# VHH binders against q09150: the designs that were tried, part 12

Target 1, 302 residues: q09150
Amino acid sequence: MRKEYLVSHIEENAHQADIYSLNVVAGNLWSASGDSKIKKWSIGDAEHSLVEEIDTPHKLGVHHLATSLDENVVVSCGFGQDVYVWNPETNEFRDLGNNAQHPSECWSSCISPDGQTIAFTSVDGRIAVWDNPSDCKISELDTKGKFGLCIDYSPNGRFIVSGHQTGQLFLISTETGRLFHVLSGHTSPVRSVAFSPGSTLLAAAGDSKMITIYDVLSGDQVGQLRGHAAWIFAVAFNPVGDLLLSADVEGKIKIWDIDTMECISTQSETDGAIWAVAWYKNGFIVAGADKSIRWYRAAATE

## First folded at step 4 (VHH)

Design m17 (framework vhh_gocatamig_d2)
Fold by ESMFold2-Fast, scan of step 4:
Structure m17 (fold): chain B 302 residues (1-302), chain A 121 residues (1-121)
Amino acid sequence: as target 1 above (302 residues)
Amino acid sequence: EVQLVESGGGLVQPGGSLTLSCAASGSTFSINALAWYRQAPGKKRELVAGITSGGSTVYMDSVKGRFTISRDNAKNSVYLQMNSLRAEDTAVYYCAAYGYLRESPKSYDYWGQGTLVTVSS
């Protein structure tokens, strides 16, 4: 009996422009938009009510958001050269974009599971790891000019993976601060990467329209998931790690069984691009070009 | 490959008006924001005005009420209507596009070559 996922709630006009980033943490959904706002939504009520609307200092829109598991640290990346680190309790934004220790032209970020370090990608191919409490750069990897489009921290904190415009993936050991593997299976931009909850697998997807699953320790490809007909901008493992969620720029949503490597569900409730996805306790959430946040709940066939 | 082409610059007297236009062409997927920057001789490049795909706008304080930014999403074009021009507005004006672009060379933004605006009697 396969689980069917059905739309349970649609928040229309959740933002005034495309929604580029979604994070689920501590009972809340965070959304970031091209309208330069970040919004916080309740997971706990059936209406998924707006909790807070945050005016950001980003001038040209927010395209990436990383939130620590305890919600004490948020990193936002905007179009242009603005990146901010802030505490949601105070909403005081600290600009890292012009810091001489930070790589210029930051694109994407992730926060370590303990909230102590932040990793950044840049247009010039640098991957910087920053100690948040001391406000100091602790390590940097230079990929020799390969634009970094996405980045993720393993749940066990041992690895960082970045995906690049060339199709290459750089897997970094956090213990040494050094390159562990260069993963090659894509020859076109990698737009999204995700570690499994057990930190043993990683998924990568983008303009190739396929998803590649890698074993983290060996660097070997263990699977390929084919079926999308358009660019994939978002992939995410569910909390138990047996399913992968993917979404493309034509509005197709697919759920994959990681053990069998087969597609178990395809949804298409919108024709607009989906830029972001996130799992929550009852299902998953998607958002993108139509400015709506769509909530899906798991339902058994019987 | 995305190309930005600016036009509409020229010599104008103080108090005059100019309309700058910028068209994006080539392989594009999604453009969230289009912006006008300017750079005066010996100065750093600065944001003059920006507009998102949803129509949200930002302006530099010294041009508020004098300049109006608009866009045509179907044509991937952005316009800057400049009224009540001052000598301090003399600069090379650059168009920039921000978004998700397939054949980005090695930047998350694209820049045009610029168009010169001279405000002088």
Scores: ipSAE 0.522, ipTM 0.762, lowest interface PAE 1.7, mean pLDDT 86

Design m18 (framework vhh_gocatamig_d2)
Fold by ESMFold2-Fast, scan of step 4:
Structure m18 (fold): chain B 302 residues (1-302), chain A 121 residues (1-121)
Amino acid sequence: as target 1 above (302 residues)
Amino acid sequence: EVQLVESGGGLVQPGGSLTLSCAASGFTFSINALAWYRQAPGKKRELVAGITSGGSTVYMDSVKGRFTISRDNAKNSVYLQMNSLRAEDTAVYYCAARSYLRESPYSYDYWGQGTLVTVSS
């Protein structure tokens, strides 16, 4: 028996502009938009009600959001290349752009599983790791001018991966602060990366329209998922780690079986670009250019 | 080459109105966030108004209700309609593009050369 996913709820006009980032933590969905707002939505109620609307100091819109597992640390990145670190309980925004040691022209971020460190990409390709409690830079890798488009921490906290404009991926050991592997396979921009829940696999996707699966420890390519006809901007492993979700700029959503490396489902509810995806306990959520948030729920097939 | 060319500046009396235009070339206009900044002599450059790719707008408090930013993707242009002008609005106004270039993931900060607005009797 396999699971089929069906649209269970559509929040139309969830934001006033494109929705670029989604994060599911605990009982909440966080969304970030070109309208410069971050919104918090309930996972637990059937109506997925709006819990909170947060006005950010980002003036040109928010394109990336990272949230710690305890929801006490949020990092937001804006189109002005401005970066804020804040606690949602106080809504006090700390502007990292005012810190003289902050990486210039930051693009994307991720928070370590313990919430203690934040990693950033930049337009000039630098990858910086910051100690959140002391607000100081603890390490930096210079990719010599390769734009860093995406970044992620492994769930076990031992690795950081960054994906770049040229197709290069850099896997960094958090224990040593040094480069562990340079992963090959892409010659075009990598737009999204995701670690499996067990920290053993890594998925990378972007303008190649193909998803490459890597073994983290060896750096070897172990699979390739083909079927998208447009640029892929989001990939995510489900909590179990047996499925991968992907979405492209033409609104196609695909679910892949990682054991067989086969596409088991294709959905298309919109013709607009899907910029963000996230799994939750009952299914998955997508958002993008049509300003809507769509919830998909797992339904047992006969 | 990416170019932003401002126009529409000039001398206007207090209480008057003026429309600034910015024509963009060399990039995919529709996916870029656009903004108007201004700089008065001896002062820092400041954000006046911004508009995202989706059409959401932001305004500096002192211009809210007086200025309106808009975009026309078919003409690759962004506009700043300025009403009820005050002497304190006197500045060089700059058009700026902050990019989220999905098809070209280079992040660019582009600036025009500026257009002078003088509010004086």
Scores: ipSAE 0.000, ipTM 0.238, lowest interface PAE 13.4, mean pLDDT 83

Design m19 (framework vhh_gocatamig_d2)
Fold by ESMFold2-Fast, scan of step 4:
Structure m19 (fold): chain B 302 residues (1-302), chain A 121 residues (1-121)
Amino acid sequence: as target 1 above (302 residues)
Amino acid sequence: EVQLVESGGGLVQPGGSLTLSCAASGSTFSINALAWYRQAPGKKRELVAGITSGGSTVYMDSVKGRFTISRDNAKNSVYLQMNSLRAEDTAVYYCAAWSYLRESPTSYDYWGQGTLVTVSS
């Protein structure tokens, strides 16, 4: 079945620099930008309004944002190698760089589904898992110098996957804190990873211009999605898990049917890089180098 | 794939001025911020001044009002104008490019080689 998506809203100049990260949780959109601001937007049916503009302590821009499902915990990573954990109700920023056990050069993070643990990648290849309430390290995997570019928690909380500059993917068991699989198939930087909602599949994409789908338990490749002509920086499964959204640095957006492994939609409203994508109840949202946030809505049900 | 070439260091007397220049080449479209850091012997490398693609600037407290960071987008260059120099400004100054497309820690090529600034009578 084909689905058509149409641009429903464009927030031009949503930030003063590139928008690098988008998170949709609890009916709100969070955006993080190279302008060192994080903005919260309410998601409506036709109108999407700015709720809050947050001046962060990041001095050189924010390139990564992770939000807990209840919105009580936010992790932001900046270009100055600074990383903060904060509660949006208080806006009290805790600098993790002041903790001697924390890798100082963190790049990407994710928060467990229960909000209790945070996992980080680092430039030096360490993957650290921290207990958020106690601020104590639970576990660490040292990849021996492999820059970690992206990271995600499985929705069931049992796995963490990291994607690396070398093309390697590390799948970690949260129960043991140990490596479960090293996933093969990429020899170029992996820029984005995502678990399916059922935690049975994961998608990885980056500079290879293809998307590889893996079975989580076996570590086997179960599919490859080809069609992008440029580096892919964002992939995301929809809440149902039957579709994957991807976007590249030339501004192309593709939607894939996971059962058939076929591209069912291609959008290209901008020729600037798209750094971030997110699904919402009525469709999807993209943002990137053009400083705008674009909402797409499903046009019809077939 | 970002390369940085620094120039403008040297010996100056207290109260003097220097302009440091840094030219960036390679994959420059992904650079969000250009910054100057300094490191004196036995001390950690510290941020002196930075400028983002959005035009925001940041300065170390001890250099505010004395140093000015600026950019020339046509030349892919960043400049640090240093006025009223003090002995404690003596350090190796490093240009850094903060890029979303940083490729590898093994290359470390987003840092310049450094330029020595000596403030002495």
Scores: ipSAE 0.632, ipTM 0.808, lowest interface PAE 1.2, mean pLDDT 87

Design m20 (framework vhh_gocatamig_d2)
Fold by ESMFold2-Fast, scan of step 4:
Structure m20 (fold): chain B 302 residues (1-302), chain A 121 residues (1-121)
Amino acid sequence: as target 1 above (302 residues)
Amino acid sequence: EVQLVESGGGLVQPGGSLTLSCAASGFTFSSNALAWYRQAPGKKRELVAGITSGGSTVYMDSVKGRFTISRDNAKNSVYLQMNSLRAEDTAVYYCAKYSYLRESPTSYDYWGQGTLVTVSS
């Protein structure tokens, strides 16, 4: 019942500052840091190897990174509310903060599964959807001044969800560009949201220290996962969709069984906050305040 | 709730030194990035130096090698050591809180009242 995950590799000093964002796509792990660098690491045959180090134009550090499934589009958001969209093949950075139609104070972003649109949150609560590569705004939802802390696209491309500082969650239909559901259950900042791979479930977590699972189509709350004693900054469904990974600011890592709604694993080998998590083929990866990237593999009993 | 109090400004001769201090209360100091900004008469407020929760620093080009930002989490304080001061460094210096753990929805996180630095010419 209880699976054990073991750290398989620690990349000490992977960055010179906190690591705030991790994305696993294709054969690579992407990391973004307060040191204003983005790094690309191998997940394939040369697992853990640094592939590329990218100096960004961000002056105060990069706290958010979104990558397209084909790795042709990367979106980075910095503490200076600066936003860049770029192609890793050319490393040409386009500054969206200079576009008169774009809110200059973006916080978080996600890229559609087909790579054709980018959705952004802002510190004033607006959610904007932009066409890639034209950088033209398609739609915008005004949440009436609620800071947008996290955002995700459903894998089927039909929905966007945003989590806000007031605890509100907005589920948006991508077909209409309009609000589909306002999800209830949180009255504290929502720091992380994630769709299940089947696009049927949604996880939300943050300062309430609880993870809420919602049914996407009905908007109903279908479960609550309790056990963290600190603010949760990262949640992620595994590729199969039967497990959820969560991590908190005290360095606790938990794996949950979605069918039973039970915690099946707890790790606590980090002393600092974990800001980011990501699943990969052999397990999961975490990063945070200690400047390291930690790789975990499921322990084989036989 | 959140309060930032700057101190250490004053009148100094060109080539002199000053240490600015910012005392913070009302938030989890160790989890927040902090920055020093300055605003000279008739000019917009500009970033001088920043320090992340992990201790990494950033500096404006004109102050690199002259200014050092540091933090003391036990004292909930951030400091700006200013050496080789020039007339163009004359400004009101502001402490600001930029946070991954943002509690405020505004781009203007929390700002202090400022401390005046005058470098005589």
Scores: ipSAE 0.048, ipTM 0.442, lowest interface PAE 5.1, mean pLDDT 84

Design m21 (framework vhh_gocatamig_d2)
Fold by ESMFold2-Fast, scan of step 4:
Structure m21 (fold): chain B 302 residues (1-302), chain A 121 residues (1-121)
Amino acid sequence: as target 1 above (302 residues)
Amino acid sequence: EVQLVESGGGLVQPGGSLTLSCAASGSTFSINALAWYRQAPGKKRELVAGITTGGSTNYMDSVKGRFTISRDNAKNSVYLQMNSLRAEDTAVYYCATYSYLRESPTSFDYWGQGTLVTVSS
C-alpha cells in the first residue's frame, strides 16, 4: 500500500530568507539560509527546538552546508566566494576563500565519513580535496571549466561524486585521487547528487526533471525516475537505502521505491521552491523559498 | 544574461553624501541577492554591502553606520546611500547579482564599467 506523508510540524519563519541547505546529524538538524545564519535544531518526537543560532561571516547568505558525523567540523559556502570551516564548539571561522591554494569561488562541499578530508567544487570546474587537520590540499581534478554544482562522499569513504552544469558527473576514487568514471545521462545542470547508504548506488538530478540511478562500481545507469515537472534541487536516500526523496522548484515532494523504481508518494504543501531535504528517524524534512522548515511523518497503513 | 548599469557617482567633499543606483535587466531580480563592490586604484575589489532575497543587509566594517543598501524589486534596482564620505571611500563602485539558480562559470566577467566615486577637497 502506498504510504501518505503528513506534515507533523512546521517551523514558520525559521529564517528571514530562503533556506538552501539542511543536514541531519546525530539527532540534530542544521539549516543554512540566505539570511547569513546557520541554525541548529534538536530533533524530538513532536517538538523540534532551536538549540543554537550562529551569525556567520557570510555577507550575502549561506547557500550550502556540510556537517561531519561527529558535528566537530562544519563547512559553509556562501554567495560571493565565501567558504569557511569551523568547529561549532568554538565558532572560530577559518576563511578558505582567500587562500591561494583554494579553488576560485567554491560552490559546494562535503566532508569524508571519518571527518579527515573536505571536498569542494568550484565555479571554474576544479574539484579539490583538502586534509582538514593540516589545512593542506591533497588532490585536485580539473574538469576544464565545468562549473561544479553539487558534491558528495560515499558512506564507505572510497568515492567522491560531483555534478556539473554541463550535465556530466565525475566519480573520483579517494584512494588514488583520480577520476574513476565520467557518468552520462544528463545534458542539463545536475543540481543534486546522493550516494546510497551501502555506497553501491548513486542518484543524480537537476534541470532535466529526471532522476538517474547509477551503479557506482560499473558506472552503468540502472534506472531513471520520471514524474517531476520542474527542476529538482534535492535528492536523498533514506538510511535503509530502499527509498529516495526528491523535491523540485515548484514545491513537489516525491518518495521513490528504489527496488521497483516507482513513485510511492507525492506531496505539494509548499508555495515555493524546495531547495533542501533530509531524512530523520520518523520521516523527512524540507525547506526552501517559503522560509519555513517542515517535518513530515509517514501515515500508518491499515 | 544579466545586464547591470551603475550610476550616481561623482566628486564630493569629505563628509558629503551620494546615492548610487544599479538597474538590472534580464533574470528574475526578486530571487537574487544583490551586492555593491568597490575597487580603488592598485587595490583588490572588495565587498561593501549586500542585501539578501529576504531583505537582510550586511556591510563591511568601515562603512557600517554610514552606508545603507536597499532594493526595489518593482524597478529591478538596488541602491547604495553613502553618507559621511571619507577619502578612503574613493573607488569605482560595481553592483553584482547572485542567484541560487546560477549556471554560468563566467557571471562575474560581465560586470559593468561601474560608477566612479571621488572623495576629495
Scores: ipSAE 0.628, ipTM 0.811, lowest interface PAE 1.2, mean pLDDT 87

Design m22 (framework vhh_gocatamig_d2)
Fold by ESMFold2-Fast, scan of step 4:
Structure m22 (fold): chain B 302 residues (1-302), chain A 121 residues (1-121)
Amino acid sequence: as target 1 above (302 residues)
Amino acid sequence: EVQLVESGGGLVQPGGSLTLSCAASGFTFSINALAWYRQAPGKKRELVAGITSGGSTVYMDSVKGRFTISRDNAKNSVYLQMNSLRAEDTAVYYCAAYSYLREGPTSYDYWGQGTLVTVSS
């Protein structure tokens, strides 16, 4: 029996500008947009109703959002390099002490699985780790000027990976705060990185139009997924870790079987760029340039 | 290469009007947030007005109701219509673009050269 993913709900005009970031945590979908708003949507009801609309202090749009697993910590990055850490219950936005990384401007962030630390990329290639409770920088890696476009924490909390405009990937041990591996395989910007749920694999994709799968501990390349014809801005492992979801700037969505390294599905509901994807219990969600949030559900067919 | 070129500055009497234009080239204009900043002698550069890719606008408090920012994606241009000008509006006005794609590998915040606005009798 083959599984298909079918569009189950489309929230048209979910935002007034491009939707750049999606996070699924604790029964909610979080979306961040160029309209300077962050919105929270219900996963539990069939209509995926709007739960909360948050007016942010970002004046030029929000292009990145990281949300802790318990929803007690949210980090937002905006155009103009504004970075805020806030608690969704209070909606009090706190600027990070000394604005995260001085003198570097931040681009992307991720929150550790325990919610205690936040990692940031920067325009000048620095990767900073901040202690959230004490609001201070605890470690920094200098990549010598390589703009950091994406960053992720491993689910076991032991590693951070950053992807850079040069195509380089830096895998950092959180225990030591030191570089563990420099991963090769890309010579074009890396736009998206994702750890597998078991923290054993890492996916990287971007302007090369291919996805490279790495073994985390060895740093070895274990697979390459080819088929996209446009820049890939989002990759995500499903919660089980047997599938990878990818989406490109031409609106193509692909699902890959990690055991076989083969594309098992291609979807195309829009011609607009897809900037963000996220898995949820029943399927996956995509959003991007058309300002809509599209929900897909798994369906069994013969 | 990404370029932003401002025009429309000049000398105007208090209460007068000016329209500033910023023409962009070398990048995908429609997806970018755009802003006008100003810098008076001896002061830091400050955000005057901003416009998102979706057309939402923001203004500094002292210009609300007097200034209007707009964009024309077909012409790759952003405009600042300035009405009821005051002496304290005297500054060099800069256009800035914030690109999600980060086109132009050596530039991260794309800036124009500036255009001078002088409000005096």
Scores: ipSAE 0.511, ipTM 0.745, lowest interface PAE 1.7, mean pLDDT 87

Design m23 (framework vhh_gocatamig_d2)
Fold by ESMFold2-Fast, scan of step 4:
Order: sequence, then C-alpha cells, then structure tokens
Structure m23 (fold): chain B 302 residues (1-302), chain A 120 residues (1-120)
Amino acid sequence: as target 1 above (302 residues)
Amino acid sequence: EVQLVESGGGLVQPGGSLTLSCAASGSTFSINALAWYRQAPGKKRELVAGITSGGSTVYMDSVKGRFTISRDNAKNSVYLQMNSLRAEDTAVYYCAAYSYLREPTSYDYWGQGTLVTVSS
C-alpha cells in the first residue's frame, strides 16, 4: 500500500549556508550548517519554532553533528577538521585536540546509546573510540588509509559501523573492540549508514545510487533498494523500523518498506541536494543545499 | 579534483597594501568553503580569513578591519585584500578549498603558496 507524504512546514533560510546535518532527539530538531551555527528547533509546536541558536567555534562551517539521546553531549565536526564536544546545559565547547599540524583527520562521529563513548572516522582511515567522561582514547582500528565518510552506533550499543570512500563497510564489535565483519556490495563511496532500531539490520548508501540492507550478525546482504538516479547522502530507519527514508543530491526523497523492499513514496525537490534527513513522530524532515528545513507529514494510505 | 593557483604576493613597505588572488580550476562546483592561511617562518600555519558557500566570512582577530576576503563565482576566484600591512604579516599565504563532496583524490585542496614580505 502506497503512503503519501505532504510538506507540512517549510522554514525558508533556516541557515545562511547549506544544512549538512539533522538530528531528532528528545522532542527537538538539531541542525548544523556551513554558516558555523547549530540551531535547535521545537518538534512539539505546529510552527516548529527556533528554540536556540548556537554560535560555534567552527570557523569554516559545521558539516556533521551527533547528539546523545539525553541531549547532554553534542559532537560537531567542521570543515578544517576541527572537532568539538559540547554540553548544551553548560554551554562549554571542548576541543578534543588536533595533534596534526594540518587539518584533515576527523570527518564523522557518533555517540553510544548510553552517551559514554564517542566514535570518530578520519581521513586517513582510522576509527577511534573515545571515553567521553575521561576524555581519553579507548581503542582504534586502522583501515590502512581508507577515508571514513560515515559512522553509526547500533541502538543496543554492541556494534559500530563505518562506511568508507572505497565502498567498504567495517562492522566493529564494541565488546571486543575488534572487527566483526567487512561488508561487501559497494565499490564506490558510502556516504550514509544507519542501524535499524532493533539493531538487527544495517542500511548503507552512497555514490552507487543503491541502498544495501545487511543482516548485522551474519553480515549477509538481505536486500537492495534501487530507484535513486543520483548520489544518496542520507538514509534513516523510522523509530518502528518498518520504513527507510533516503535522499539524494538531486533533491529526490524516497520512503521504502523494509518488509517488501519496495519504494512506497517519492517526493521531489527542485532546489538542489538534500544532505540530511531525520524522522519525527508525525513524519520526516529534510535539509540541504537550499538552506531550508522541510517538514513532511503522512497524509493517507492507498 | 580542484587545482588552486595563488598570485599577487611580493615585497611591500609597512602600511602598504596587496591583493592576493586564488584561481580555482577543475571540479569547482564541489567547493563549500574557501580560505586563506599563512605560515610565517618558525610558526604554525594559521587561518587568516575564510568564506563559505553561503557568503559568510571569518577573520583572525589581528587582521579584522585590515583584510577583506571576497569571491567571484563566475571566475572561480577568491581574493584577499590586505591593507595597513605590518611586519608581522610577513608569511607564505596559501589558498585552501574545502569540499563536502569529497572526491577520491583529495578532501581539502591547497595552492602552492605566495610569499608576502612586509619590510622597510
């Protein structure tokens, strides 16, 4: 059964540059932009009002944002490879330290479900796990030079997955700190990865224009979702885990039924790339190159 | 892939002015931010000025009011207008470009550098 989604709200000029990252946590939407600002928006009101605007210490823009489930830890990565950990309650930005003389190390991050550890990808292919309370590195996996473009923690906290420029995916066991699977199926850059809410499935997408669904424990491919005609920069499972949301650099948005592996909705934007997507209770949210935040709501089932 | 070529450096007396130019070629549509860095002898490379795809600008504190960064998208060029130059501004100036659409060969692109000497 085909589901229809309609635009319910558009926040025009939500930022002054591209919006690269969106996170929905605890009734709030967080957005990060090339304008070097992080903004918090209300999910609870119909107008989705701006709650807070944060001027970050990033000088060239914020292209990645990760938020803990309790909103007490926010990690931001910027152009120039600067990385900050921020506590919204204290409003302190902690520079994790860049020991490299040239900025080109950290690209993407994720926070463990309990908020205690942060995992990072790097340009040189290292995947580092940091203990947030002690501000110390716990472990590191060296992929031998494979630039890491995306990273995610499983909701049960047992796994980390990274997607790389080569098309490889590294699935790491957090219990052992060791590589669990190297996932195959992509030979071009993987731009986005997401675990299902049950931690049993993993979605990966990027420049192949295809979404591959993997079984986490076996490492087997269980499905492929085809239909995008451009590079996919964002994928996300809904909270129930029965739907996947994807968006590409031509502005197309697709909703997929994970049980049937079929596309059940396509929305088209005309004003450039969509870099980020997120689900919320009534539907989904997208943002990208047009500097707007667009809110979609489910309209009907056919 | 992007190539950057700087020009406009040279010798100038204190209080003088120079305009640095950086011409970009290749996949310039992928550029999300452009910046000027400098490196003085014995010092680390530091960000002097930056401009984002949305037109926002940033400057290091010691150059605010003296330097202006601008871009010409039609010419794929970024400029640094340097006024009221001081001896402390003596450095090799580098143009850098940053891309969110990281291509297989490089994430950030750097020019060869152009020398600016402020001396009486």
Scores: ipSAE 0.535, ipTM 0.765, lowest interface PAE 1.7, mean pLDDT 86

Design m24 (framework vhh_gocatamig_d2)
Fold by ESMFold2-Fast, scan of step 4:
Formats: structure tokens, sequence, C-alpha cells
Structure m24 (fold): chain B 302 residues (1-302), chain A 119 residues (1-119)
């Protein structure tokens, strides 16, 4: 049985500017935009109604959002040097930009599966891991990478991977706080990284227009997915881990079978770049330059 | 190569007006946000005004109602209209551009333009 995905809902003008980040947690979709707003949308409602609009202290737009699985911790990164950690119940924003121990400009972040630590990339190539309850730095890897563009925690919490503008990928052991592997295969910016749900594989993609799949423990390349004709800004494994979703700056959406390493679906229904994708229980969601949020549902085939 | 070139600075009397312009060139990608910063001697650089590609604006409290930021995407330019200028507005003004498709390790900055408010 082959699953196909069809558009189920389009929220036009979901924001007033590009939508850069999407997170699906605890029955909600979170979106972050160049309009400096973060919005929550219902997953359970058929019309995916707006639940909450959050005015952020970000002045130049929000380009990255990380949300803990219990929604008690949110990290937002904006253009410039704006980085905030906050609790949605209180909407009290803690500014990390004035802490001398924090990297000079953070670009991307991820939250550990248990919600206790936050990892950050920076423009100067540092990767910092922070203990959220104590607001103290646990570890730092100074890779002297040119620019850290993306970062992810493995679901088992044992690894962090960062992708850099030079094409370098750094896999860090959270148990030791030290570099585990430097992953090869890219010589141009890596824009998106994602761990598989089983924490055994990771995917990396960017300006090379290809997706490289790595075995986490060995650091070996186990596959390459080719077919995009433009820069890839988002990759995500589905919850089962048998599919990978990717999207590019020309608005192309591709679904890949990880067992066969083959593209099984291509869609092109947006008017511009797709910056963000996220899976949810019934399908996936995309957003980007056209300011819309597009919801796709799995449809049974014969 | 990406360049930001500021112009429009100069000497003006208190209560006067100036328009600062910043022209961006060498971009093959969209600019998502543009901002004006200023720095007086011995002080840190501070954000004066910012504008997103969607048109949302932000201003420093001391310039609200006096300064207006605008952009012209066809000319790849950003402007700062400064009215009712005060002695404390004296500073070097810098243009900055922010892009989601950043190709460099840092934000794009201009060289600065000096604004002096004095009799």
Amino acid sequence: as target 1 above (302 residues)
Amino acid sequence: EVQLVESGGGLVQPGGSLTLSCAASGFTFSINALAWYRQAPGKKRELVAGITSGGSTVYMDSVKGRFTISRDNAKNSVYLQMNSLRAEDTAVYYCAAYSYLREGPYDYWGQGTLVTVSS
C-alpha cells in the first residue's frame, strides 16, 4: 500500500511576512515569521484554527523556533542578536544576548528530548550547550566553522549534529560533550539536518541540492537522495522513520523512501521558497515565502 | 560582492532634518530586514530603526515620532527620515542588512555616515 499526500487545508496570509520555522508539539503547530510574531494553530480542529498570536520582543523578525515536547520551553532566534528562551504559560522572555558566556550571535537552536538542555549554533562557529534550569553553559565546541546554520538533537538524547556554511557537519556526543564525528559529503552550505526517530540515521541537505543520509554511530554515508534542482532548506523524517520530507527554494516538495532511497512523490503548489516543514500525526505541513501554511493529509491508495 | 553604501549625513542645526540613504548592491538573494544603527564616540552601537520585507517597523524609544524608516525594494535601498534633530542624535549612522540566505559569516554592514547636530 502506497500513501499519497494531498492538500487538506491552506491558511493564506497566516503571517505578514515569510514563515521561517514550524514546530509540531503537543497537539499544536507553532509558526515563526519575519513579522516578529509567533502563532499557535490547532492540529485537532479540521480548519486548523489560530489558537494564539504571540507578540515577541524580536525587532527584525523571528527566523528560528524550537519547542520542547511538553511546550514548557520555547527558544526563538531573530535577525541580529536576538535570542530568547521563554515559557508559553507566563510569556516571560529571557534574553540570552547579554550573557558574556553565550556565543556572539546565535542562528539556530534545538532542545533536548527531556527539555533540560538547549544547544545553539552561532555565526562564529561555536556550538554551545546550556542547562535551561540553571541558565548556565554546560559545554562548548569551538569548531571555528564559518557559520552554524542548523542543529538537531537525536531523539535518544545522545547526540547533537550541526550543519555549517562550509558544508561541514559536526556530530557531538552529549555524554562526553566532545566531537564524535566530522561528517563529509558537502562542500557548500548545509541548511537543514534531521535525526531519524530511532536515532540511527541523520539527513543533511542544503545548497548542494542533494540529501546525504549518514549512519550516526559509524559516521558513514549510507545514501544520497538526488532530484531537487534548487537549494534545500528543510528536511524531516516522518514519525515512523520510513519517509523523509524535503523542500526547496523553488517550492518543490519531495517525499523519499528511506529503504529504497528513491523519490516517491513530488509536488509544486507554492509560489515561492519553502523554508520550513513539519510532520504531524495525519500528514505534513509546509510554509515559506508565500506567507501561507499548507496542510497535507495522507490518503489511502489501492 | 555585497556592499552597503550610506549617504546623507552632515552638519545640521537642532530642530533640523536629514534623510539618510543606504543603497545595497551585489545581492543575488532577497533582503529580509534592514536596519539603521548609530554609535557615538566611546559608546556601544545601538539599533535606531528597523524594517522587515513585510513592512513592519521598529524604533528606539528616543526617536519614535521623529524618525521614519522606509525601504524601496526596486532600488534595493533603505531610508531614514530624521526630523526634529537633537544634539544627542549626533553619531555615526550605520546601515545593516539581514538575509535568511546569508552567504557570509556576518551581517552586511555599511561604512557609516556622520550626523552632527550642533549650532
Scores: ipSAE 0.518, ipTM 0.753, lowest interface PAE 1.7, mean pLDDT 87

Design m25 (framework vhh_gocatamig_d2)
Fold by ESMFold2-Fast, scan of step 4:
Structure m25 (fold): chain B 302 residues (1-302), chain A 122 residues (1-122)
Amino acid sequence: as target 1 above (302 residues)
Amino acid sequence: EVQLVESGGGLVQPGGSLTLSCAASGSTFSINALAWYRQAPGKKRELVAGITSGGSTVYMDSVKGRFTISRDNAKNSVYLQMNSLRAEDTAVYYCAAYSYLRESPTSSYDYWGQGTLVTVSS
């Protein structure tokens, strides 16, 4: 059955440039922008207020942000070669580019569910897993030059998946640090990947305009979601795991039922590209090229 | 694909001024930042100045107060106004564009121009 979602709040000019990354964690929304700022917003029932604007050492904009579940670890990747890890309580930034064992040109990252390790993609195709407390490399997979565009940790911590410019997906076992599956189905850039909350499924999407759903353990394709007419830059499972949210560069937003593999909602009120999406308790949030943060809530039936 | 076309280089005496310009064309909607780098003979390329689509700027310490970066978003162009030029500013200046659609990585640049020679000498 089709569901209707309504815009419940718009934070206009939330940043001064494109908003590339959104993370919802611990009742807060984190946003990262091409304006080189990172902002933290409180998530309320109706009010969503700016809590903090974080001065970062990024010079040319921030295009990627990862936050630990306890908010004690934040990783940001900027345009150029800068990648930073910091504690938001102190705002003391550690520049990982100064460590000779760290990949020089990181693009995307994710933090393990326990907050102890960080996984990075790089422009040269290396996927590195890093112990955050000791600042030491644990493992590395060299894809032989395949630019890594996106990366995610499974909620159970056992797997990492990366999506690449070639369309290849690498599923890595965290126990061994080695390749578990190479997933097929895409021959164009994969821009976004997401694990389901139960860690049993993963979604991948990008320039193919299609979302592929995979079974994690078998590596098999279990579904394909078709309907977007433009490049998909963001996908996210809801906390229950029964819905998938996707958004494209023409501003279309779709909600999919994972059991039926059907599109149950399409929104098109936004102009310009949507680069980032996130779920929250009452609905979902999107941000992108229009510099605003838009909050959507499911319509109530009485 | 993004293409960058640079102009404005030349020979100038110490204390003089030059304006460099760089025009971007192609798929420019994803460009977040434009920057000027320079490379002197036998030296590594260094960031001179950068500007984001939101207007935030960054400068190398040795050029602060002397150089000004600006952009015209309607023309997809970036400019570097160089005042009080010194012999140490002699270098090939490169325009670079940083895009979220980073398709062709080259030495930490997303897209870059061919370079414009600036010579400061008497």
Scores: ipSAE 0.600, ipTM 0.795, lowest interface PAE 1.5, mean pLDDT 87

